# Ledger of designs, part 17: VHH binders against Mechanosensory abnormality protein 6 (mec-6)

Target 1, 343 residues: Mechanosensory abnormality protein 6 (mec-6), of Caenorhabditis elegans (o01811)
Amino acid sequence: DLNKRVYNHTPGPCRVLTDNYKGTAGMTYVESQKRVYITLGYGRAHDLKTKTGIAFYKTNRTDGRSQQEMYDLIEMTINWNGYEYKKEFIPTGIDSYSSSNGRVLLYVINAHPNHQCIHFFQIVESSKLNHRKAICDPSFSSLQDIAVVGPDRLFVTNMAAFGRGWAQILEFSLQTGQGAVYYYDGSKLSTAASSLIAPTGIGYDAKRRILYVGSMIRESIFAYKVAKDTTLELLYEMMLLTSPIGVFVESKTGDIWIAAHPVIHESAWHYTHPENQNIHSPSQILRIRIQEEGNSWVTTEPYANDGATISASSSVVFTDEQMLIGSSFGRLLHCDLTHSYIT
Short names: E, the ipSAE of ESMFold2; O, the ipSAE of ESMFold2 at other seeds; V2, 0.75 times the mean of E and O plus 0.25 times the DockQ between their complexes.

## First folded at step 4 (VHH)

Design t05 (framework vhh_7nfr_2)
Fold by ESMFold2-Fast, scan of step 4:
Structure t05 (fold): chain B 343 residues (1-343), chain A 122 residues (1-122)
Amino acid sequence: as target 1 above (343 residues)
Amino acid sequence: QVQLQESGGGLVQPGGSLRLSCAASGFTFSDYWMSWVRQAPGEGREWVSSIKQSGSEKYYADSVKGRFTIARDNVKNTLYLLMDSLKSDDTAVYYCARVRYTLGYSNYFDYWGQGTQVTVSS
């Protein structure tokens, strides 16, 4: 991976959705609203002017918006409903649940080093979030991503036993496997999987009842069968030869989209100097299609960049032949999908 | 081989100042990022500040920004932490640490000093 180089290519025309939106680390797609909700501000520890919050991007291209307005992000207003907000809100991992009655619930990781929680919101009045509750468990040391399986029921990845710091790096170096997947049933938190090495992105395929969990250090995706009692059975491990960070499961096809760091040493350097605009970390998006017959799959690479356009891609959403790519270091990229790529 | 030796700790009143020093030997000091890390009684280790090889870039924990200054002298192979407006919450053992590499927002430290006690009390 020291000599790994990225061949730059796009799946179609791409555009940067303003350099002013920094730290687009997490995204979730709400089909009923034709909206992608995006977390903002993560990854800019030294930039005191960076806004943190949640915004949405409209995927509907047939509404009456001007071409200038078509690519704008709309910021959400948060009503905390008297929640004791003593620490800065640093949103990162996000997922959503849409009820049959049109209600949309959002679940957001607050990645503050000393206050790791999952916040539960309801979308109201088009651009407002009402805070409903938070879970702040002592075991939340390094939360990464959420996969929602029902109203207030979710899986969450915890990357390491220790939070950001030297102890976490030593943990990774020794590969002791202290990462976990927790499950919250609406009332109680439990451990769904343990002894994992640096679990990151997580996504749920409701049709197949399969949970996909990325491992940054193993450079793979674990596929688990979700039983009716929510216990996990490991089915297989898919090797990627790249570090998965974000996982998105396309509901129509079951295709697995992965935002990856192809040269993790370079992205690690970038994380220590997030304000330095001269540092570029490569970005890579993979699309995996599981074959109907047998336990086989096809991996394609619709997007790759040396980091100049977008550094260290951390999230991806695909809908209506449109791809959005986010990064902890900023820039939100929008691409139209007009070409196919193979591995 | 590699040695890091802290000095300058002690007892000081709230609002006071202290200057910590770390003498480095056994390696090329100018080739490494250096950090200060502290540990309060009954708590885990907390990163305080880091400085680039040349001294051109400096980073601080939010709890100490505006009150602490990190500095280095590459000729003398010495790291400094200048602590102003000290508070009771700054009471901790302060460690000098050499940065081996970084991953995400985490620094991996391969060598540590013995630590120097800072007590802020009335």
Scores: ipSAE 0.000, ipTM 0.120, lowest interface PAE 19.4, mean pLDDT 79

Design t06 (framework vhh_7nfr_2)
Fold by ESMFold2-Fast, scan of step 4:
Structure t06 (fold): chain B 343 residues (1-343), chain A 121 residues (1-121)
Amino acid sequence: as target 1 above (343 residues)
Amino acid sequence: QVQLQESGGGLVQPGGSLRLSCAASGFTFSNYWMSWVRQAPGEGREWVSSIKQSGSETYYADSVKGRFTIARDNVKNTLYLLMDSLKSDDTAVYYCARDKYYYGSGTFDYWGQGTQVTVSS
């Protein structure tokens, strides 16, 4: 009798990009290269024979190309540099750091079912990643996303005390607040924020020194001021009426872009039955602009879908009037905004 | 004043061995990742190997794995590259480079003048 549904809406023409992987859970934008790096295969890697990896998508090459050529993903090759890996690579959260010499480092969460790690990669050639190190701390139980704040320094969200499964479901039902934000300073891991309920996406505004942390269960975004010593001061909590999963901060405007699950119980059901291609979870993208006083904001909805085109949107990047949307269950959308004054 | 000075290059026959050295001065050598980078005639720069501050971690390009060994002496402020089973494709100028960041980013702020290695019959 009572059904929650979304009205399908796009900001302009959208297209589904062709890939041979299921899952596009994480994305990071490297402006110096005009590339978006995308983690592939996360949502199905635990249960299905899904190829995993990292690929990039070019944002600045459309002249003289067919639509097919224009929208191709290019897979990165990984050189593990003698690192012995006992579990398969299940990449999800990703962020990047660009050095003064144009070198790019990628920071990638490996979200395998047991012990989890953050891997540091260096881009050596245009399509090759060299593994540099891994952080594999016993406190990593449910890593979600990374925000890099400087060379070899990052914040990372840990959603729950228990990994995916019945224990995590009970934890969320009881709302015991076992989630945290950890900070790595290049040598040591510390707790930057604790007693959080299901923290998910995280994004850093370097210009304004503000860290945004999504809470899936609270349906909100926490905004923290990052002090010079990297301690966090809570400024405010923004209520969304939807579950934030991915967070992207637009560098030029400070606008916050959110990939969200508007009906969280449907997304949870989809995660328990990832092999069932007939299950669709709604997708929603929000854009938030903080007003001049800093404690009020305007929210718009550039994209919403009932799950048929893309299920359970988990990541978003916005650049040069282009929007990319990823999902743990597959498909990658490229949308063009039709008017620059909307952007 | 940061200075890096390479030595040990020369002419060697295929299958031969060479030891390259890089003498570092003007900074606390033990606080930096150090690397070897080479440049063949008419080609771009190719990263060869990197070593962590303590020497506990080393990384190699696929083309040199099993043949080259990077090492350091933090008391003598010296970086080494031990090159075995040399091939004609190893002919290049070899540069000692200091990583700009303490974590080994592959971004270099200081370079040596280079030492020529020629592998020929």
Scores: ipSAE 0.000, ipTM 0.132, lowest interface PAE 18.8, mean pLDDT 80

Design t07 (framework vhh_3k1k_2)
Fold by ESMFold2-Fast, scan of step 4:
Structure t07 (fold): chain B 343 residues (1-343), chain A 123 residues (1-123)
Amino acid sequence: as target 1 above (343 residues)
Amino acid sequence: QVQLVESGGALVQPGGSLRLSCAASGFTFSSYWMRWYRQAPGKEREWVAGIKESGSEKSYEDSVKGRFTISRDDARNTVYLQMNSLKPEDTAVYYCAADRYGLSYSPYEYDYWGQGTQVTVSS
């Protein structure tokens, strides 16, 4: 909205971790490893010179690393195992599953404009990804984000029937509800929810069995109860007055963290002029705590920026009083939380 | 009337062994994944081991792998946890749980728990 504006605020000291990649669109936290895995290089959708990949960031700051080493990203080596990979890997949405046997599985959206897939990886030897398989369904027109519910079992959001251009803009302007949530059970893809208006971020609260789905155009989060057979029951819609892009559910508390675009017309203009380095879209992080009875919530804003520090925030992870913020247009922020912002 | 009744907990010395049992009733046991959880004082309930229907697939938390073995007897509606090389860190109340679809790794997704069985590992 043209009347929306943001006042700069941080929850504690923040640091920019990288400017090397033109995109840090997705993140997932692996508690057992004390690592955040980050997808890099979404800007390649607009600029073929952009490097893409997956890296991790260590959150364990008691391991005796030097101050200079504490803030480094470590790039993963990808073993494609003979998959016909060329140079068209544009990783965006990512989520993980940590098995009881110590395996960590990563699920990554390839947001290639002409052919969208979800790639299944296993982490091996600390810094290597082994490719296991890919799902490239014809219904994948505009994949956004993944919520893993078990090994090779996941929900995924598809934002619109049209993946780009004026047709997608018209779809959003008319609010026609062509978005969906798909469910993959390890073998088959099915439609879990349909007729959604621009679904974006998705996160799963395993403790409450609730799936949270952001709607960019409605400026809201839908909360669904997930039954044991994985069918979804809509519980309620939480209005945000901002466009949610990324959703992260904090496992310990059930708190919902939202990376948002508070001024959607500026983000839209940036997407139509990605080569213009002078465009800065505001960034906003919300933290939502659902109250004991589930029918009310408290929303706080631990971070907001006019776009000069980070433009159009698209992902957030919170762990151990640390917050990481990513963006499809670049930069990765690390902030320390020094005060409680929700009660 | 789903019932899960754990037994076999005791005080043992470090390095000792115990076998826990969980007797189930009120549901079609053979169609369910069976899982063991534990809760130490001041900590949240954590998953320990799981076994698929018919025993074809087993899974373990990393700290117990190689020391604990899960098994089941569908004719007796019972799941077992054989615990070897016990450590003081294994001290907890142990619970069993039933999971129809094998999707529930969170203890908060189960509606039915037994009273648990106390395992104490000390000298």
Scores: ipSAE 0.000, ipTM 0.121, lowest interface PAE 20.2, mean pLDDT 79

Design t08 (framework vhh_8emy_2; at its last look DockQ between E and O 0.34; V2 from the best seeds 0.00; counts 0 for: pae E 17.4 > 2, unsure alone 64.0 < 65)
Fold by ESMFold2-Fast, scan of step 4:
Structure t08 (fold): chain B 343 residues (1-343), chain A 122 residues (1-122)
Amino acid sequence: as target 1 above (343 residues)
Amino acid sequence: QVQLQESGGGLVQPGSSLRLSCAASGFTFSDYWMHWVRQAPGKGPEWVSSIKQSGSEKNYATSVKGRFSISRDNPSKTLYLQMNSLRPEDSAVYYCATDRYSYFDSSGLDYRGQGTQVTVSS
């Protein structure tokens, strides 16, 4: 049935980090810097007055900041290096690669409705992004999320053949399976998986070489073994009974964190009316621990909200007993998880 | 226990200014967003304004934007609302609230104070 009940709960104390951006759609964690990089202002896709950008949030609470500065986002300055861009920058999906020499590379989806690209940046001078290149393939109709597997090597989900609108709704209703996972090897784009139904969040477990791909319509996560040649072998499908949107893999444990829309028809209606502040869509965060043998898993729900605190959660990052939750419609939450448990 | 004490209301003429204050105690004031919510007689509560922990982000209801200014002083644990160009429709009891729920859902906010009455009339 389409109607699902959500019971409001938190894993510990939560606070709002920002209300000024209409969208906090994507996040990536850079362990070496103790920073989460966040894409801001996805609402620009519907309202050109919306401010957009990339900011970071420091996760270490003992870095010399005053109490007042502890919860502040620091906006990045983008040096486009002469890149001639004729369309608005509407950042959404983001992932990162940290090299052993201390370089950090960011990969960001520009979700402009009529022409989507992936932009390649390098972090320089603490708060600056140097633009290195962009890939703008004609097959990029509905890019959702990025999973980096090496320097300039990444998987990316494309949700549907059509962008947001009536044609995409019809595509989903017919379940034609026109979604795909593309792979970029630093030079060439190829199709890694095809005939997928609404692939969304994607995350890579480098230690286990497993790629996790969410399916919004199937309400599941596909787990693929990544071969040495980067071909994908489907291992299994985990049913969630909720629509996954964002996927985050915890590097230390291999735990899979999912930002989900538990009532998909409500979030779909919210996407068609993002300017309406009276619409609230439920939010849900799941944490999945795959048992050591890989043949079973345990799912917990550290966070759920009816939409009043945060609508339609789209991204999640967990590190140092802290959880950040973002949404394509706004709000960024920070929760402390001092007593989190999973078996 | 969270304690909030609002003050600064009164009877003023249209076009006048008032500054409301909220003294907070019982919690780490600098760790929370703070909000102003008002309730006119016979009406439900209406969210007015919100301010981030550091004061770096401020939000306003469309009905007050450009006329009201929210600020905070974390060392003194005090929240302020500067109200300019007051209109009869601004008449309400004004409440200080903590960040527990969405700032645009005033029904979800904790009201710990008794409020301060603002009346705009000739």
Scores: ipSAE 0.011, ipTM 0.455, lowest interface PAE 9.2, mean pLDDT 81
Fold by ESMFold2, look of step 5:
Structure t08 (fold): chain B 343 residues (1-343), chain A 122 residues (1-122)
Amino acid sequence: as target 1 above (343 residues)
Amino acid sequence: QVQLQESGGGLVQPGSSLRLSCAASGFTFSDYWMHWVRQAPGKGPEWVSSIKQSGSEKNYATSVKGRFSISRDNPSKTLYLQMNSLRPEDSAVYYCATDRYSYFDSSGLDYRGQGTQVTVSS
């Protein structure tokens, strides 16, 4: 692993959308609005000084590429509606649900070390969020990501029994399998999968009813069939030989995009010392196209960086020939893609 | 199975008050959060207010905070919205909703009532 080298490449021209927050960890695409919503400020969960919030990027563009406004992020205003713990909100994992009547719901993981919760919002007007409720459970110790399968019905990954620190490092080195996927049915929380080793990113293919769950330590993506009763049946494992952190599934094609850490020991140092700008972690984006379910797929690497431009990639979205890359403690990137840079 | 019936709307002058009611049936009313949502002509739906199962926690949209008050009576399975200091901008059809069958379910129409019209004008 010490001799691993990352050879930098991009799928096309890239630029920094923001460098003003310590972390741009999670993203979700709302096709009906042509918007990517981004969670900001994950670094506060690791004691970095940063604002937290949620913003969006408009993906709809026509010829007007050189205008500053075209690459702007628009910050959301959150109406907390009297929620008592709004100051402890550190948004990270995020997903959305769009109903046929035009309403859009947003589901956000709060990564605060002492207040792990799932927050339920409605997107209203142009740039406002109305907080509906929060679900907090004693079993939530290190929530990572969220996948929505229906209105107020969702899966979340909980990576480890310990939320941070040396106890968590020991847990990973022993591979004790204390991670889980939880399911919320709109009223009750239940365990959908248990004894998992460091589950991280999670993505849902609604057309095929397949839930993809990354395992950071096993360096794999697990594919589960989601039954009608929402129980999970393990279908297969895709070994990546790199640590998946974020998972994005294209709704139309079912292609799977993965934000990954190719050099895990450098990622570990970056997470333990996020304040040190001299500690970098490589960033990698993979795209998987399934050819024969369970038997064959094609993997390409649209983006890789040694950490100098973006460190520790944590999320990815692809839409409209555009790719956005989020990171746990740093900047948000946008790249234009041509077909030749993907496959 | 869920049935919701809104009532209490009407035509009023600015500054007036109205009290909306929502009669619920087909589910255990006391098990779920209840909500008010409104929709003005030509606009998207807007969340207005929510209330916890016990009534101990109440939330309001910024546009109505301080003017509207949500309440519920679990024995009678009835949700209320007291609207004070009404403004022309409050004119809309008001709907009640429940977490069991989110207002945002795929159909939308099966899990809400017909609404009650509130019109605030001179």
Scores: ipSAE 0.000, ipTM 0.164, lowest interface PAE 17.4, mean pLDDT 81
Fold by ESMFold2 at other seeds, look of step 5:
Structure t08 (fold): chain B 343 residues (1-343), chain A 122 residues (1-122)
Amino acid sequence: as target 1 above (343 residues)
Amino acid sequence: QVQLQESGGGLVQPGSSLRLSCAASGFTFSDYWMHWVRQAPGKGPEWVSSIKQSGSEKNYATSVKGRFSISRDNPSKTLYLQMNSLRPEDSAVYYCATDRYSYFDSSGLDYRGQGTQVTVSS
């Protein structure tokens, strides 16, 4: 059904946290720091002058900050340690690993069309990133998102085997699986799943050992069991009837939050014309609670917007009774949640 | 059970050199990146250096690049940090660490050692 309705609603009071960046594409929550890290500047894929970077939002509402200061976004300083290609940096997918030693590692997808890489950072001195290394394998053609399963051990989604325009891929090869999930074990990259149809968001439930991978075209989330040897076994498919872009898994409950595009052709149009302010696409956030049987789940919709407030949502984080929504088109939305959405 | 034991620290004058060692056991040492991290009084942990499994790639914090050299000997399961031209700001407890993590346990195990004190003063 091409005629999908979007009924605007929110889970509580919402506000635009920032409108100053050309993209807030990816987010990850670091519980030990009470911070949400946000990648900035996806617009550089279409405008080389766009500033890129990484910032964070502090989720602790009782740390003594003023009401205005409470919603501040703090930009990170990146120490590239002499990395040659630092100017070819368009950060999108992001995830983290927190060691019990207090060390926090940050893993960032570089979606630059000529420099598709995974960048490895360590967070230091509160607001600095030290670049450790980059992996820029020739197979990386359209990296989308990343899920960390251990220190320097991670899965990434690559949407297509060739990094050509999405419109052409969508028109020609809708039923052909040219995407993959790659696994990096700390030294070697391997293919964990192949012949996938437009894989996008990815999230890992460490307690249940389940990797969730969104498929934009199939409008579904695929659940994979992660075996001891890191091979993936497909368990089931959750049909959403909307295009998943970002996936966030709550560590305690295993609940799955999804940033989705309910009208994918409008989203595709906005992506190809990002500077046209007359074009916007609906944004939708879903929450899925898996029942213990594994093939029954409850889906709720904490947020939906016709695109006027935030267009084509690409990422979501829920923590501390708060929800953040990111988009490739610049706005970062923050909502306080009522008790009906917390449980 | 992963075990790491640092040694080689001490009290030295500015401009001196020290060589730290880290003896590892309880895991396949050659399969993992190894790291040095330091912690000065009143400050959080600071990454110092990392080395790839084979030793073919080495990375350093800007504050130590050109003065410190990381190395490893996989047969003896030993990690090293050669520290030259030491400065007072290098004073810290130095830890070796490994990024080994068994996601099958979902524990996020702490694989750092107990540390060795380095003090640089006139």
Scores: ipSAE 0.000, ipTM 0.232, lowest interface PAE 15.6, mean pLDDT 80
ESMFold2 (binder alone), look of step 5: mean pLDDT 79; pTM 0.808

Design u01 (from c11 with S52Y G53S S56Y E98D; framework vhh_nb_b201)
Fold by ESMFold2-Fast, scan of step 4:
Structure u01 (fold): chain B 343 residues (1-343), chain A 122 residues (1-122)
Amino acid sequence: as target 1 above (343 residues)
Amino acid sequence: QVQLQESGGGLVQAGGSLRLSCAASGFTFSSNAMGWYRQAPGKEREFVATIYSGGYTYYADSVKGRFTISRDNAKNTVYLQMNSLKPEDTAVYYCAADLTYYSGTYYPFGYWGQGTQVTVSS
């Protein structure tokens, strides 16, 4: 919708945690640790001069620190265990699996333009990642996001056949449907859904066994039932009137949180000029509540910004009445929700 | 122009069966969820059953095991097979289509048919 207008509002008091990083594109929440793990540096990685990595932010801060202070992210040290090409690490999509014994596994998309992979890590000690393996399939042209369904089992979105440039723009303008959802079962990669138009964020509701997949160009979320054999069956499509980029499913409620680009042509322009700090593109967070009968939903907008506070919101997590918003262009925003009862 | 037209209602004795049909036009039927609702005299409209584009079905507790919802995408028709009917099932039955979005709000089944009367005698 080229005529959209953004009205700035927040769900409660918000603070910028850090603007020292040149991208905070992906996030995953690990409840057992009270930590959000965040991928760093993506939006400027095209110049290969940007420092990239993974950091965490603690959500439980009952230690008497002021909420008005800028909070630092704690960077993870990565042990690559001899894996080559570690200097070409451009992390974006991330998800996690927590086992009952306290072990935490991280799965991270490396969005290198010529060699896209998914890296498998284990968290060891307080701030160390051990690299375990990588999946580097020739079909990985434009990986976006991961939904973990078990240890080393995951769905991943591939947005388009062409990873960049005028060919991808032409693909999107013609709506040819060359996007897909792939499934990895711990040993084999397969196609779970095909002929999709620009699939982006993906999230899994383990209690209902529903997989939610965003479509940037259709401005919608697809809901799939996940069978025991992991085949997907399309239940319905929810129209958003905005471009979904990141999807987060709240474990307790099943609520779907969407990080969205409400004016997609402005976001597209910003992505072609990521070095220009004078360009701002709007940010929007939606919260969707599916009703008990499973055939209806209500949508609210807890956050919107013209881009001056945070541009092109690409990820969101919600926990304990706290909301974190990330962007490919940097800044990490923390908001306290004072009206969590509204939806 | 979206249209939903129900048929198959009527008078039936307790323990009997009826099959309702809903013919749909004006939208891409195969891509949309379809449902059945009912409204008894003096009561609010209540949910009965839904079937999603992928074939998954959900039922109200009051009809589980007695009613079956199905669809025929080639005929753009949704069906409700009603078995072991009770006097409490007496209502006007409405077909509904969920076109995902209507007037800036995400409501269940944004389009409704005119309804078909089901009367179950004791």
Scores: ipSAE 0.000, ipTM 0.124, lowest interface PAE 19.7, mean pLDDT 79

Design u04 (from d06 with S33Y Q100L Y102W; framework vhh_8emy_2)
Fold by ESMFold2-Fast, scan of step 4:
Structure u04 (fold): chain B 343 residues (1-343), chain A 121 residues (1-121)
Amino acid sequence: as target 1 above (343 residues)
Amino acid sequence: QVQLQESGGGLVQPGSSLRLSCAASGFTFSSYYMHWVRQAPGKGPEWVSSISSSGSYINYATSVKGRFSISRDNPSKTLYLQMNSLRPEDSAVYYCARDLGWEYDFYDYLRGQGTQVTVSS
């Protein structure tokens, strides 16, 4: 919206984490390891010299690290197991599954402009990823985000029929609803929801069996009940008055965290000119708690920035009174939530 | 009991072609990634090619890319490897392998008894 303004505030002390990458588009939290895994380099993918990859950030404060070491990112080594792709690895959306045997699986969108895939990894030996397989369906035109519901079972958002560029802008302007949510059952890909307008972030509440899907253009979150057969039933649409990009669901509370673009025309301009370092778009993080009856919710805004500290926030993770904020255009922000804010 | 039976190997001269087949039984073939893996004498196993359950994802080792083609026929439960422009370094026992699934590394597999390919003279 042209009339929207953002006032700068934080939920507590914030720190910009040091990284050598320009994009931090996706994040997933692995509670059993006390780690957040972060996809790096997306916003600079057109610059072939930009390093891309996956790193993790430790969230626990009791592992004997010094004050300086507490804020370090640790890069993962990828073992591709002999796979050789003709396309570069441009990681963006990411989600994880922790198995009952203690193994952790990562699912990562490769957002290559001409060929989009989802890569399946297993975490081994602390800092190594073993590549297991990939799915590369012709319908993958604009993959955004993943919500894992079981081992090798996931929902994925496809934002538009056209990839980034003028055709996608025209598609959004006409609001033709060419977006979709696909479901992969470990073997077959199917369409779980269709005729969506610019679906972006997606998150799953396993305890309540509710799937949340953001719509950038509608400025809303769709809530679907996930049936036993994985069929989706629309429950309601929550209007946000801001464009959701990333969705994170707290496993403990069911609270919905949203990374949002409050001024859509500025972020749209940035997406058409990702190489321009002078473009700053406002960032906003929302926290939503749905009331017991399901017919109302409470929204708070733990973070907002004019774009100078972090431009166009695209991902958020909350754990252990800590908030991490990422952006497709760069920077990773770590904020501690103060006791007075939480209580 | 999972059974994988390879065939089609033999002794050929450099530049020749061979087609390997693998007949699968004892599992739902159409639900698994399938692989070709080879092992030369005194060396460890080398992954050659993979194909997804539906055939929508196919990949090759750099050493064979452009020369080998993997395919599958789910109704007949058969995996194929078409090998063209064979080189002496392609000499190995070729194994058909079923993926063990997400809990294991790619190279952890259930395999058949193999078929010998020798490229010489």
Scores: ipSAE 0.000, ipTM 0.131, lowest interface PAE 16.6, mean pLDDT 78

